# VHH binders against Sulfurtransferase TUM1 (TUM1): the designs that were tried, part 7

Target 1, 304 residues: Sulfurtransferase TUM1 (TUM1), of Saccharomyces cerevisiae (q08686)
Amino acid sequence: MPLFDLISPKAFVKLVASEKVHRIVPVDATWYLPSWKLDNKVDFLTKPRIPNSIFFDIDAISDKKSPYPHMFPTKKVFDDAMSNLGVQKDDILVVYDRVGNFSSPRCAWTLGVMGHPKVYLLNNFNQYREFKYPLDSSKVAAFSPYPKSHYESSESFQDKEIVDYEEMFQLVKSGELAKKFNAFDARSLGRFEGTEPEPRSDIPSGHIPGTQPLPYGSLLDPETKTYPEAGEAIHATLEKALKDFHCTLDPSKPTICSCGTGVSGVIIKTALELAGVPNVRLYDGSWTEWVLKSGPEWIAENRD

## First folded at step 1 (VHH)

Design p6 (framework vhh_podentamig1)
Fold by ESMFold2-Fast, scan of step 1:
Structure p6 (fold): chain B 304 residues (1-304), chain A 118 residues (1-118)
Amino acid sequence: as target 1 above (304 residues)
Amino acid sequence: EVQLVESGGGLVQPGRSLTLSCAASGSTFSSYWYGWYRQAPGKQRELVAAISSGSTLYADSVKGRFTISRDNAKNSIYLQMNSLRPEDTALYYCAARLYSYTSPYDYWGQGTQVTVSS
């Protein structure tokens, strides 16, 4: 079950008009792959945003002791960041990103795992802009319009939501990942099979043994990049994607999602949960941690 | 869906300049990477230049000579081509894709011919 709900642009605008009790805080969680040579901070400060947005920096709100990029943050790092952005526990947070549905699922998931009570994922910002809903086009000098708060997270769903390296390595080494789990990799088929390079030149392509390729774009609407409606639409999309990429999904088995660094893996995790798949967790370190920590003997290539 | 229409091509002498324009319609303009590709007879299409919010990329063969730009108010992409060479002769295409490198949603214009000859 997801720790947040999807909300359409139209429903979001209606929520803003009708909500009289709780503050609604839009959250720009845009994160770009380093190879794209784009600046998410400059874009927040200078490009149109949903009015009264804060900027959630996925790279900054991370485990400071980990050598791997944007690993799940400690309680202290998370609470300090929320406090600095002016977030309060009774705020309704509505997460979006400028790509559409790329990094915002990771942010929404992080907020939910840390126990924030009401979180929505906007499905999606590109549609919000296309429908000409209100934007703040001014340039701003800060990542939040709100005064500093005192945010303290009270519960964590980390143990239910996250697979760490130790667990993942034991599952692969024992052969149990392939036998007892549905394990999906959200990267492109070429990166999975080892025929296309990774965005980072020091990282080899290939995949974690026992995983199946389920590219994240395959679970989104091809034109709008929105998640399909719950029910028939998402089930049809999932069935097609599984068939197109020769994947199997056994609903009696638990599921683990992964990707390059733990961002796009949440895209497919969200779609699977929307389709009613239970017990879906994220391998947070994903391909980058796997390769750097495990070594070349644990890289699989080709599709059998 | 995105519709792209190129203009500004023509016959030009070596050493001269041309500006190509690409008008985009039908979808959120700022959500896409935009690029200029070219194809000479009997050759594969190649990327010439690309632009997104805040970033530009150029093929080595055109660096320092060509400049890509965008005008969000006009939903338009431009390619300023300076110091043109006979080797730049090709059909030039405007293209749009989402930021996702797994995207099957590349959109192409019909192309505009650029001929560089004496």
Scores: ipSAE 0.000, ipTM 0.115, lowest interface PAE 19.3, mean pLDDT 85

Design p7 (framework vhh_podentamig1)
Fold by ESMFold2-Fast, scan of step 1:
Structure p7 (fold): chain B 304 residues (1-304), chain A 118 residues (1-118)
Amino acid sequence: as target 1 above (304 residues)
Amino acid sequence: EVQLVESGGGLVQPGRSLTLSCAASGFTFSNYAYGWYRQAPGKQRELVAAIWSGSTLYADSVKGRFTISRDNAKNSIYLQMNSLRPEDTALYYCAKGDYDEFLYTDYWGQGTQVTVSS
C-alpha cells in the first residue's frame, strides 16, 4: 500500500471517538486550479472545516528555488512549516480537500515521503459533509489552532518515491521508459493527445514519449469521487480504465505516474497502489517541467 | 450515447442580448460540472463560464455581462449574454467536465455560432 492509509468518513468519526492517546489533526490541503478563481486560504478561514483542522498550502510548502509549481519541498521548508502549524511527530494526520480527492492525495503523499508515522487520506470530504458529520462553521484568523511545535523529519523516502527530470529524460531518450516501465499520465485524453489546451498558456499540450493516458477521474467513483474499496472494487475499476484508455499494465515492471504539475499524478499512484501494484513512483515535475526543459522535439502527440 | 446539443446562436447587433442553451442526454445530468467555451476567428478555444454544485466561474472579459445557469429537471445549461460586443463573436461550445478537474472535458457539443455586428 502507499505511505498513508485511506480512511472513510465513518471510520474517521469512530477513530476520533475511540482515540484517547494520540492527537488527531485534520489537514485541509485544498488547492484550486488558478483558472477556477477560488481562494483556498479564504475558504479555510471562512467556510466549514473539520474541527481542529490545520491548513496545508501545497504552493507554500514547496521547493522555494524551483520555477515549477509546488515541487517537493526541502527538509528545511517542510520542517519549518510543520513546526509553525504545531504538528508533532506522534500526531495522527487526516488529510482532506474541499474538491474531494484532488490535492489531498499530494499532501498525504508528501507527509508520508517525509516520514510522518501515521497519515490517513479521508475518502472523501464531500461524503463526510453529506453524512452530516461534525463541522466547525466559525470564521478563524489563523491556519492552525495549535501552538508552534518543534517538528524534525528524520526519514525521507524521496529516492524511493520520486523520479527527477534527469532520470526521466534518460529513460525517454534511451527508449527504456516504454520498454521497461509502465508510465501513466493522469491528465485528460485531450491534453495528452494535444487536442485540448493546458491550464498554463505558455505550455503546449501533448505527452512525454512512452507514457500512456490514464485520466485520474477514471480511477475514482464517477458520482462520489471516492476511491473504490481495496480488493474486487478497485481491481474492477482499474481493469475497466486500462481497457477504456487502451493501456497496458505489466505488474513485473516498475511504474511511473505523471500529470501536469505533480498533483493529480498522486491520485492515480494511490489507486494503483490500492490495487496492489508495486514500485510506483511519481515524476514530480510532470508535464510542465518536461516541456520547459526538454524542448519541442520531445513532445509526442497522438498515441505512440 | 452522451450528447450535448447547443442552440440559440445567431446574428445580433452590439448592445443586445442572446441566450444560449445546451441540452444534455445519455448520463445523469446533475452529477457533473458544465462549461461554455468559445473560439473566436483565428484564436484558440477559451473558457467563458462554468457551473458546478451551485458555484460559478467567469472569464474576466465577460464577468458582469454573462450569466451561466443550469436546470437539472430539464438536463440543460444556459448562457445569458448581455451587452454583447463585436469581440464576443465566436463559435460557442457546451462542455461536460467534473468537479475534480474543471479543465478535464469529457464531452463537447458541436457548437453554435454567435455573430455580433451591425
Scores: ipSAE 0.000, ipTM 0.197, lowest interface PAE 13.2, mean pLDDT 86

Design p8 (framework vhh_podentamig1)
Fold by ESMFold2-Fast, scan of step 1:
Structure p8 (fold): chain B 304 residues (1-304), chain A 117 residues (1-117)
Amino acid sequence: as target 1 above (304 residues)
Amino acid sequence: EVQLVESGGGLVQPGRSLTLSCAASGSIFSDYPYGWYRQAPGKQRELVAAISGGYTLYADSVKGRFTISRDNAKNSIYLQMNSLRPEDTALYYCATDEWYGSLFDYWGQGTQVTVSS
């Protein structure tokens, strides 16, 4: 079963109108690249939001002991954050972000990996706005509209969903990543090939040996930035992206997705799963952890 | 489209006051949220103050010294800055957004505030 399901703006509005038993909680999971010079918390407080939204900060709800940005949170950090936001386990959570489909897949995936029973990813907030669906735009709101709850996660899919550094390093060192896996990098082709700089100035560009470039925008609609519908549409989009970026996908092999810091990697992971690709995991640390832990001898600039 | 034009910046001595103005034109509405942001060299952009409806928000570093206000009839937003400090030196931006527009903020070109003796 999927960890979360996609929901259209129209289906979300219908769900809000028809749901009489469970509380529906919209989740603004906006996160911006540092180079964009924008503030996600400020935007949540000062910009229109879906009514009764909570703000899920992927930088704050992270492994506090890790030096790498927004690494997957511990149970304690996650449970404390959900409790402070007033989330209950029987809530239906509907995740969105102000870019469209950028950081919201990461949040939806985190909620699902931590075992939250009902999670939707809104596909997407840009379309929600353009269709004139209800927004709270008239006042600076508190970012927690719900009283504190007692949230306790009871199961986790971390072992099934996440590739850690140690596993990734052994796969690269042995050459097995290239031979036995489909390994995709969601960053731009220029960052992958080393011709375009990383958003963070202290991080060199290039790629993990054995990975293939599959830029996340190639799997979204170029106009609306939505995921194509499940079935023929997403499958055709995936086939075109693989062809355009000269990638191969062997569905008999397990798949690992990566990116800069584990955010946009979930965009391509979601699209691959929507297209029916099984056994897709995320290398959470992605390029940033790889470079800082592995050293320059493990940076490739040409396709392997 | 939306156009924002800031004015009122300049060089002032520590302890003095300045008032920044932001004139909004184009497809802009009085119910939009407005914010004053600043960026000093080598630092990330910081929200200084915001106003939406009758509500105001201030960064801790400026609370009690800065006041945001607006004149909806003139589509103008103001930032009254009192007791200025050298660390207030920055390029100050006015920002807003649209119900339909892009996913990015509408920003002015900025107005430089330098607090130095």
Scores: ipSAE 0.000, ipTM 0.132, lowest interface PAE 18.0, mean pLDDT 84

Design p9 (framework vhh_podentamig1)
Fold by ESMFold2-Fast, scan of step 1:
Structure p9 (fold): chain B 304 residues (1-304), chain A 119 residues (1-119)
Amino acid sequence: as target 1 above (304 residues)
Amino acid sequence: EVQLVESGGGLVQPGRSLTLSCAASGFTVSDYAYGWYRQAPGKQRELVAAITGGSTLYADSVKGRFTISRDNAKNSIYLQMNSLRPEDTALYYCAAYPDSWEYGEYDYWGQGTQVTVSS
């Protein structure tokens, strides 16, 4: 059912040792908030990486015509990027990021939505490093060690996975979002309630009417930032997070996830799917598109 | 306005101690997790120590030498640095994360305080 599967560092190392048929390509999908003043490209080129990694730039592999950050890429942009990185459709892709589980879920989801057959999300790179598994510490000159390929995506789950602005606005305007959906916002409670500022000075805080706050960190291990294991662990984590943030989840209703720009929304989407929640979609434009397109009358503050 | 202001840096000889302070304004210190980071010229910013709800974390290079603490009444956090070494020379930053652990989403950063360890 999921578009990709989680893989532990130990299981990944075993997969690399045992897989003799398909090429395994690790994917560094590190993305940093501009306010962190870090450079993900420099980090890929100069810092230790999983051997034979490619670099997937979520800012570059996006809808070039959208004014909003990281919007889901067109087929042409995606296919060209995969071809330039040397990816082939029978490759097993294993996605990670240097923060832990921040931008890598977005990358894994994008690969899966575009129909890549075998995608894993490493849970997570920080634990991989902590366990002292093999790293390539050399400085490299390119974002891929592979020769250019001809990648052509053959399936797209975009319509099934993504809620666009028009659908979201109609659900909010009609009141149906609150009545017929589980709608979760992965940002902090303070940003949701309007008591903490957004990272961007031109974006007000608050939330989309009908959404519930489910901060993405609440669904990850507080020390390691890993997803809890499938089964009892993820169910306990989800139950606690729903209780702590006074959220309800009705599994008979479809679910929509959102965040600031569509990155951390995939973190909670993944945790919900790992816990067995069906019919989970992402509002790709998230809070940034909502605020810029809807106007101030459609900004909620406080909880009902 | 949310603001973090570091102080206590300076020039110190090897083997000596310094205490860095971070004064928080615009929010209550107990509502946030805090970290001390450092950045030497030509190096990436490195997490040195962190504190959340009484739990502490230290980089291997400073374990046993540095201690992070929080004073909720003074709305401040501190980094006690003992047995300083030349390799501890860096610009030291205070950072705040919401206690809900929204790592990197809206970290608040101070301007930094320079620590130079030299004979």
Scores: ipSAE 0.000, ipTM 0.135, lowest interface PAE 16.6, mean pLDDT 85

Design u1 (framework vhh_7uia_1)
Fold by ESMFold2-Fast, scan of step 1:
Structure u1 (fold): chain B 304 residues (1-304), chain A 118 residues (1-118)
Amino acid sequence: as target 1 above (304 residues)
Amino acid sequence: QLQLVETGGGLVKPGGSLRLSCVVSGFTFSDYAMAWVRQAPGKELEWVSSISSSGDYTYYEDSVKGRFTISTDNAKNTLYLQMSSLKPEDTAVYYCATGWDYEPFDYWGQGTQVTVSS
């Protein structure tokens, strides 16, 4: 069961025109790599947004006790953030980001894991702008146009969706990750193989033993950055990506996705689910937690 | 096919000026950051300047700050780098780049050679 559905810009505009019962709340979940030298908070406040958008900060809505960036939030942190943004449980949330399909899948996934009933991922904001659909170009003073609400999440799918460090370490140590799972890493091939550096100078490159490289851009349209349509298009894209990166996918095995910090891992998770792959989970801590907790003996560099 | 085409390079004397242009085709310009990156012979790639998708926020490497200006013309799908007070150390092939990951960028141009020599 998918935790959220993809929606095209045209279908979103039609939904806004036809929905008479529930409030539709667009969610700008833009997050930028530090090397891009951009400010997502300033961009939300000062740049064109879908009308009536709220800003979802994945760095702020995170586990406050974790030393790792934007780890999955506690129920309290999540509920407080949704309440402050004015979100109600019966709202239809439509998530997007200004890059296209980069950080918005992480936000949509987080909302769905926390049990929000109706979540869409816009596929994608770049196409929405290209088709000249309505934008609010005003500069705003606050991250939400809505008064504070009382949001209380009632369900959590964390156990079904998230692989924690302890489970991941046991799977690697036992050799079961390679034998019983499809394990994919959404980082570039060079970072996976240890030939290109990580963004943080104190973190080595390489990969978790038993994982296969499946760079996140390989599962999106290279020009528009959209997810291919369900059916023939996504299957052709997945087949090509698996071939190009010499990966295998056994649909009878459960799948685990990872990346640097748990953002781009959701990009490939979403594409795999769109292609009909069942039982796909995210290793939330990803490469950053793995290397800092496991030590250098658990870093693979050479392809076997 | 989608392309980034850099032009405007050439031979210039120290203290001179050049304007580099990068024409983007087949690409949605407005929601991606654009950057200028350079590579001198026998050296690694060096980031020079970036501009936000909106064009309102600009960032520069310290050695070029005050001498170089990055800008966009969204109606022409063109990225510019205005270079002034050029030094021999600015000699390099200049690339415009865009993408979701800093390394490697999704789309790179063919580059344009800038040579600063007396």
Scores: ipSAE 0.000, ipTM 0.209, lowest interface PAE 15.2, mean pLDDT 85

Design u10 (framework vhh_7uia_1)
Fold by ESMFold2-Fast, scan of step 1:
Parts: sequence; C-alpha cells; structure tokens
Structure u10 (fold): chain B 304 residues (1-304), chain A 120 residues (1-120)
Amino acid sequence: as target 1 above (304 residues)
Amino acid sequence: QLQLVETGGGLVKPGGSLRLSCVVSGFTFSSYDMAWVRQAPGKELEWVSSISTGGSSTYYEDSVKGRFTISTDNAKNTLYLQMSSLKPEDTAVYYCARGFWSDEYYLDHWGQGTQVTVSS
C-alpha cells in the first residue's frame, strides 16, 4: 500500500475543481542546500505559492534530540507541528517544493509514515508554474491560512519504512548488506567513490560498505525533473541509471536507500517504488550518521 | 577521460560584465545537468546557477537573478555564464560542475575553476 501517490499538475487542478467533501491543503516543503544561501521561509512568504499553502519545515519538524539534521520526528513533535499548521486528518495533503523533486518526497514520505490517510506528491511545482496554473503572488510578513487544529496521529509505519543505525551496522558488520540487500546511495558518484570531498571538513567522503551509487537525478526526467510515468517510462529510466552507474538490482532482495542526510534518499526510494520494487526502506541517518558513529574502519572507497 | 575546462575569468570594474565558458569532454553533455558554483576568498562553496539537461530549465541564486544568465550550446559541449552588473561581492573562483544535485552541494565532477575579480 503506497504511503502517498504522485499527482500531475493537471490532475491536481482537476482535483481542486471536483473535490466537494475534503479540504485540499497544498504543502510547500521547500528545503535548500545550505551552500545555495537561499531562505525557504522567506521564499514561502514572498514568492508565488499554490493558493492556501502551508509551509512544512523539514528542519523544524524533526527529532529535537538528534545531533543529525532533519531526522525523522517524534510523534509529539509531528502532532504539535500539524496542529499548529491547522491540518486535520481528513485533509488531502498535496506536497511540493520549489526545486521540483528535491525535499518534497521527504515531506510526503514523513506524512505517510505518520499515517496521514490522503497524501499526494505534486510531480512537480516547476511544471505547475510553467503551465500557468493558479498562484497566490501576495507578499506577506506571516502566513497562517488555517486555524490551529488538534491533530493526533494514530498509526506509524516507522518500523516498516526506516532502517536505524543499529540495524544498518549489523548488516554491514555481518556482510549481509551486500549479500541479501539492494543498497543504494543517492549521493554523487565522486562522493561515493571518495574522490570528491564532503561539504563538512569533519566528514570524510566514501560510502557504507555494501552500497551501490545511484545518484538521485538519474531517476528523474532529465529535462523537467519530474518522475517518469509508471510503466515503460520509469522502467526505461531505472534500467539506464543502473547501467550507467554499474549497479545491480535483484527484485527478490529487500532494498535500502540512503544519501547524505536522508533527504535525497527518498527521491530514489520513490522512483524504485514507482518501478514496482517492493520492500524499500530508508536509512534515515544516512552517510552523516554513519561516519560520525561508526569510525574510519567502516568507510569504503571506490567500488567493492 | 572526463574533463571540464573553464575560461573567461579576469579583472573587471564594478558594473562591468564577463562571460565564462566551460568546454566539456569525455561524456554526453546533453544528458547531464550543469552548474556554476563559486568560492569567494575565505568562504565556503556557493551554488550560483544550474541548467537542466537540454537547457529547458534554469535556476539562480537570488543575489544573481537578473544579472547572470546560464546557457548551453549542446553542439559545442559548452556551458556559459553571462555575468552583468558585476559587484565586488561577486569576486570568487567560478567552477563548472557536472552531474546531479545531491542532498549536499557537491556535484560529481568539477573543473579547475576560473578567477573573477571585481575591483576598482
């Protein structure tokens, strides 16, 4: 059962016109790389947004006790955030980001894992803008379109969707990750192979032993940055990416996705699920947690 | 052999213009996103602009919007950055980069860089 479904800009506009029972709430989940020196909150307040959008800050809606960025939130943090944003459980949430398909998959996945019943990922906002669909171009000092609600999540798929550090470490230590799993890393090939440095000087480049490089952009349409249509298009895209990066995918094995901090890992997870790959989980801590907790003996360089 | 070679940098007065070029070889240029990233003296790397495969979509850092234009010539395997209304704060080494944006700022292959200095 999918945690969320993709929706095209045209289908979203039709849904807004036809839905008479449930409130449709667009969710701007824009997150920028720190090096881009952009402000996602300022952009939400000052740049055109889908009308009646709320802003979902993945850095703020995270595990407050973790030293690692935007780790999966606790139930309390999530429920408090949804309540403050005015979200109700019968709302249809439609998630997007201003980059296209970068941080919005992480948000959609988080909402689905926490059991929100009706979640769509817009595929994608940049196409929505290009097609000239309705935008709210007002510039505001603060934007709160909905009164505070009492959101109480009742289900969590966390145990089914997330690989924690302890599980990942045991899989690597035993050699089981390479033998029993498809393990993919969404970071660039150079960072994976250890030939390009990591942005943080205290973090070495390289990869988790047993993982294969599958850069996230390789699974998106190269022109529009959309996910290819389910069926022949996504299968052709996946086959090309696996070939280009010398990866293997055995559909009889479970799959684990990772990246630098758990954002772009959801991009490849979503594409694999669209292609029909079952049992795909995310290692939420990803490379940053791995190197800080495991030590240098657990860093692989080049291809295994 | 994968290669990215930047040219076009130099000394320019505030308000002036420069065009940077990046000639690539060893891969199918039109199959990859391309980007310009800069590093000012004593500062971290800063993403400046990117262009999608085939040149259909362009993206800019807010401080350069309206002043810089990114473009490609796929027949010549060349990426361009047209810089106008240059400011002293634009002083940096400018790198041409290939690949897909990761959840960090690194792309998978970088050129050697070209120095842009904006001063009187």
Scores: ipSAE 0.000, ipTM 0.220, lowest interface PAE 13.6, mean pLDDT 86

Design u2 (framework vhh_7uia_1)
Fold by ESMFold2-Fast, scan of step 1:
Structure u2 (fold): chain B 304 residues (1-304), chain A 121 residues (1-121)
Amino acid sequence: as target 1 above (304 residues)
Amino acid sequence: QLQLVETGGGLVKPGGSLRLSCVVSGFTFSSYYMAWVRQAPGKELEWVSSISSGGSSTYYEDSVKGRFTISTDNAKNTLYLQMSSLKPEDTAVYYCAKDLYSEWDSYFDYWGQGTQVTVSS
């Protein structure tokens, strides 16, 4: 059950030309690291976008009661946001971001987890621009060109897709994470090993005991930031990354992905799923929640 | 202001050796993983090797394991790649980079100017 499918720029343009029944809604899900000092809202309103795009703000469409950044939204927050953006259940949503494949996988995954029937992840917007496909260069005054709708999310796949803190802590405490799971951390090697600082100065580096480092860039093309094609290419990329970073992957075990705050963890989750790895879930709170809730005794720094 | 300057490339025969150097300025060298990346003419970028900020952890692409050694001199802000048993397939422009797979890699990561390595008899 893929929650969304990847679509190339060429296939997306063909889809727009051929689809006569369902509305195709491109979704700009650009999110920037705070340290980059860029404004995703200003960029959506003022910079070229795929025509008829809406803007999906992962920071705004989040659990309003959580102290952690952009945690998975409640049904009410999600439904209200989709309604305000004018999204309808019959829409074909095509998610992209201006970085390439950074925050858009998180958005596509969120849409799919909330049960939206047809979701694509554009692989990727940078290639779309390079290939000179149509852009809307106008400046707009709103985050959607569509009138308000009445969106009601259907069956949620949250329980199937998300590992919460309580489950993660029990898996680590029991030693079962290392013994019964493939657990991957999408952050850089230095952050994982505790030798490179976290982007937030108040958070220490290190890793969740039982996890293995699988930096998200290792599963993307280093120049274009695209996912390799399904089949031989993604299998070769995954095999190489696992070997280069001294990781093991047992396909008979379920897999958990994590990162800093639950964004880049979806990048590696998507690549693993493209490679045919079953039962891949995301630890949504990731390193930030882990460090703030678990205490220093649950921070590992050694590489086995 | 952030600069990575590679040197040490050249023409060498198969089986020969070269040592590449990368002088880093504009950031705290000892706080980051550093990498060597190469690009052969008309081919895609290929990650070669990475080293931890403390120099204690090293990682290599399979085709170079046992032949290449990555190291750092923190006092000189310099990254090295010692290459031995060179093969024609190692012919490429070699770039040093602040951790290719770091969280910065997805946007605004910095690459040096590169140094050409040619392995030919």
Scores: ipSAE 0.000, ipTM 0.264, lowest interface PAE 11.6, mean pLDDT 86

Design u3 (framework vhh_7uia_1)
Fold by ESMFold2-Fast, scan of step 1:
Structure u3 (fold): chain B 304 residues (1-304), chain A 120 residues (1-120)
Amino acid sequence: as target 1 above (304 residues)
Amino acid sequence: QLQLVETGGGLVKPGGSLRLSCVVSGFTFSNYAMAWVRQAPGKELEWVSSISWSGGSTYYEDSVKGRFTISTDNAKNTLYLQMSSLKPEDTAVYYCARGRYLSTYGMDVWGQGTQVTVSS
């Protein structure tokens, strides 16, 4: 079973009009890079949103014991957050973000990994606005229109979806990452190669040995920031991105995606899955955890 | 209207072979990827193999590579899984599924399943 499905703005509006049994709950999962100087919470409260939206804060709904940003939440943190937002297990959740397809894939993936039965990723909110579909322009004082619920996640696909540091380190140390995996880094080519600085001054640029650069923007439409949805267009976009960045993809090998911020790795993971690549996992700690836990001997600066 | 019907399961000894069939109705393979997915007793769904709508690309889970072969017969509207060198760990209910893509992401029509039991 897929963890979540894409839904177009038109299909979403049709779903809202036709669904009479289950609540449809739009989820604003907007997250901004700190360097962008924007406030996602303020934007949710003061900017137009899809009617009846809740706000999913990926920084708040995270592993509280981890020093790294947006690390996958514990069951208790996740369940408490869903309960406080008023989410019920039979709700149909439709995830979006104000950038287009930036942080919403991470949220949709998190919901699916925690076993929420019906999750859609809106492709995308920018097009929804462009098509002039209904918006709630009110300035609100609260994050959710729903009363508190009692959400209990019943299953987790965490072990199947997430590569932790220990597994990643063993794969790199043994040489198996380069030999047996497709490993992709969603950061810019300059950060990957070590010629462009990281946003954090205490983090060096470079890459995990055995990874290939596949910048997340290369897999989205450059104008609309949507995922292509027609089969041929999906494959053409992936093939062009692989060629442009001198990457290889062997679909018979399992795939690991990573990034620097802990979010954009899911953008490329989703694009690969749409193209039919099986067995795609996320290295959740990504470059930040790798650098802080591994010594400088485990930083590559040139193409492997 | 859209229907997938699996057949060909049964009891087989380790090292044996089985061919699973999935007859589809209400659509053609030209517009859809097809997959075989299995569920062992008490376990989660596991992707086994996929074939592209062109039939030109096939993909396999590592534990079945070299032992299983996925194929389609467009004239018969039938998807096949040829299974050889069967092992006890291959025991599962096998489902065929259709989607726009090769992964289980977006699989939207599933069959009822066929039981494969590998034991002596």
Scores: ipSAE 0.000, ipTM 0.121, lowest interface PAE 19.7, mean pLDDT 86

Design u4 (framework vhh_7uia_1)
Fold by ESMFold2-Fast, scan of step 1:
Structure u4 (fold): chain B 304 residues (1-304), chain A 120 residues (1-120)
Amino acid sequence: as target 1 above (304 residues)
Amino acid sequence: QLQLVETGGGLVKPGGSLRLSCVVSGFTFDDYAMAWVRQAPGKELEWVSSISGSGDRTYYEDSVKGRFTISTDNAKNTLYLQMSSLKPEDTAVYYCAAEWYGSDLEFDYWGQGTQVTVSS
């Protein structure tokens, strides 16, 4: 039950050509891992984008009081950001990123959780470019082509969508996470098992007790990085990933997704929802918050 | 209300140096994307450089890398562009711009601009 729908590049181009009532606003939500040595702001300003795109910075549109990266924003931060970008409540937002399906699911999810009425996730921008659909190759000076608006979010699905640290800690401490939930970690198997380092040197690798490794790439097409089509294709992809990583999924149990900092956890959340898995929530703080708030006794290595 | 005022432009010879400043009033630097953009006579507006107030992250257009340096002085609420090894192609009106997320102030402000002319 995602708060947004997937849209193919072809369907998006047709939507732009046919929609005469609502403004369609493409949203470049590119975010790069610091180790990649790439710059999302420079890329938005200087590289080809979908025409009339705005830039959504997940690091900037975040909880300003949290020490953890890109935590879910407050209503004030979100509304101010949408107003500054010129977004109106009746806009159709189409979210993409330059990696393919990396940070754009997080953005689409944030928009949907904050109650934006119509949100699509483009599946995906790399295919849009490959199919040679229209691009704006100009270098731009500003992050938005739209005049400032007065955006006021009215409904929030935050309580339904997000697991906070206290809930996660109680589930782990009681043993209920392993017993009553499907809990998945979108990081690589090596990071999960403690055999590969985290991108941050001050963060140890390992996993939250009761979680299972489900690396986000395992639920995307390995070449195109697209989500498989709903139905047979996504079910086959999910079954293969569960088998390859020795995971179990009990559809009668609620599901919690996590990752390093709450970005790639939305990738697997989206795939699970596309496959028809109900009641999927994100542990927003994910591994980074977990290790910084919990003691070393709450870091598991090897599989449970 | 937010106001941006650019100064420091002028006539300079090729190979020379110039420092532009942009005094920001109405807010303080924090989690802002501040930028320098320029417009040469008869050309479109071109992005030159950006800096974040919170992370000290700096970005440059390829033609100015190694020659220009963007910086801020948060105590003086001022954005700078230090320009060296200036070329005739750098001749333009230079503007500062502010774009911020998560504020009760509305941003996406352009300053009035300052003229830079590079000629012999």
Scores: ipSAE 0.000, ipTM 0.125, lowest interface PAE 19.4, mean pLDDT 84

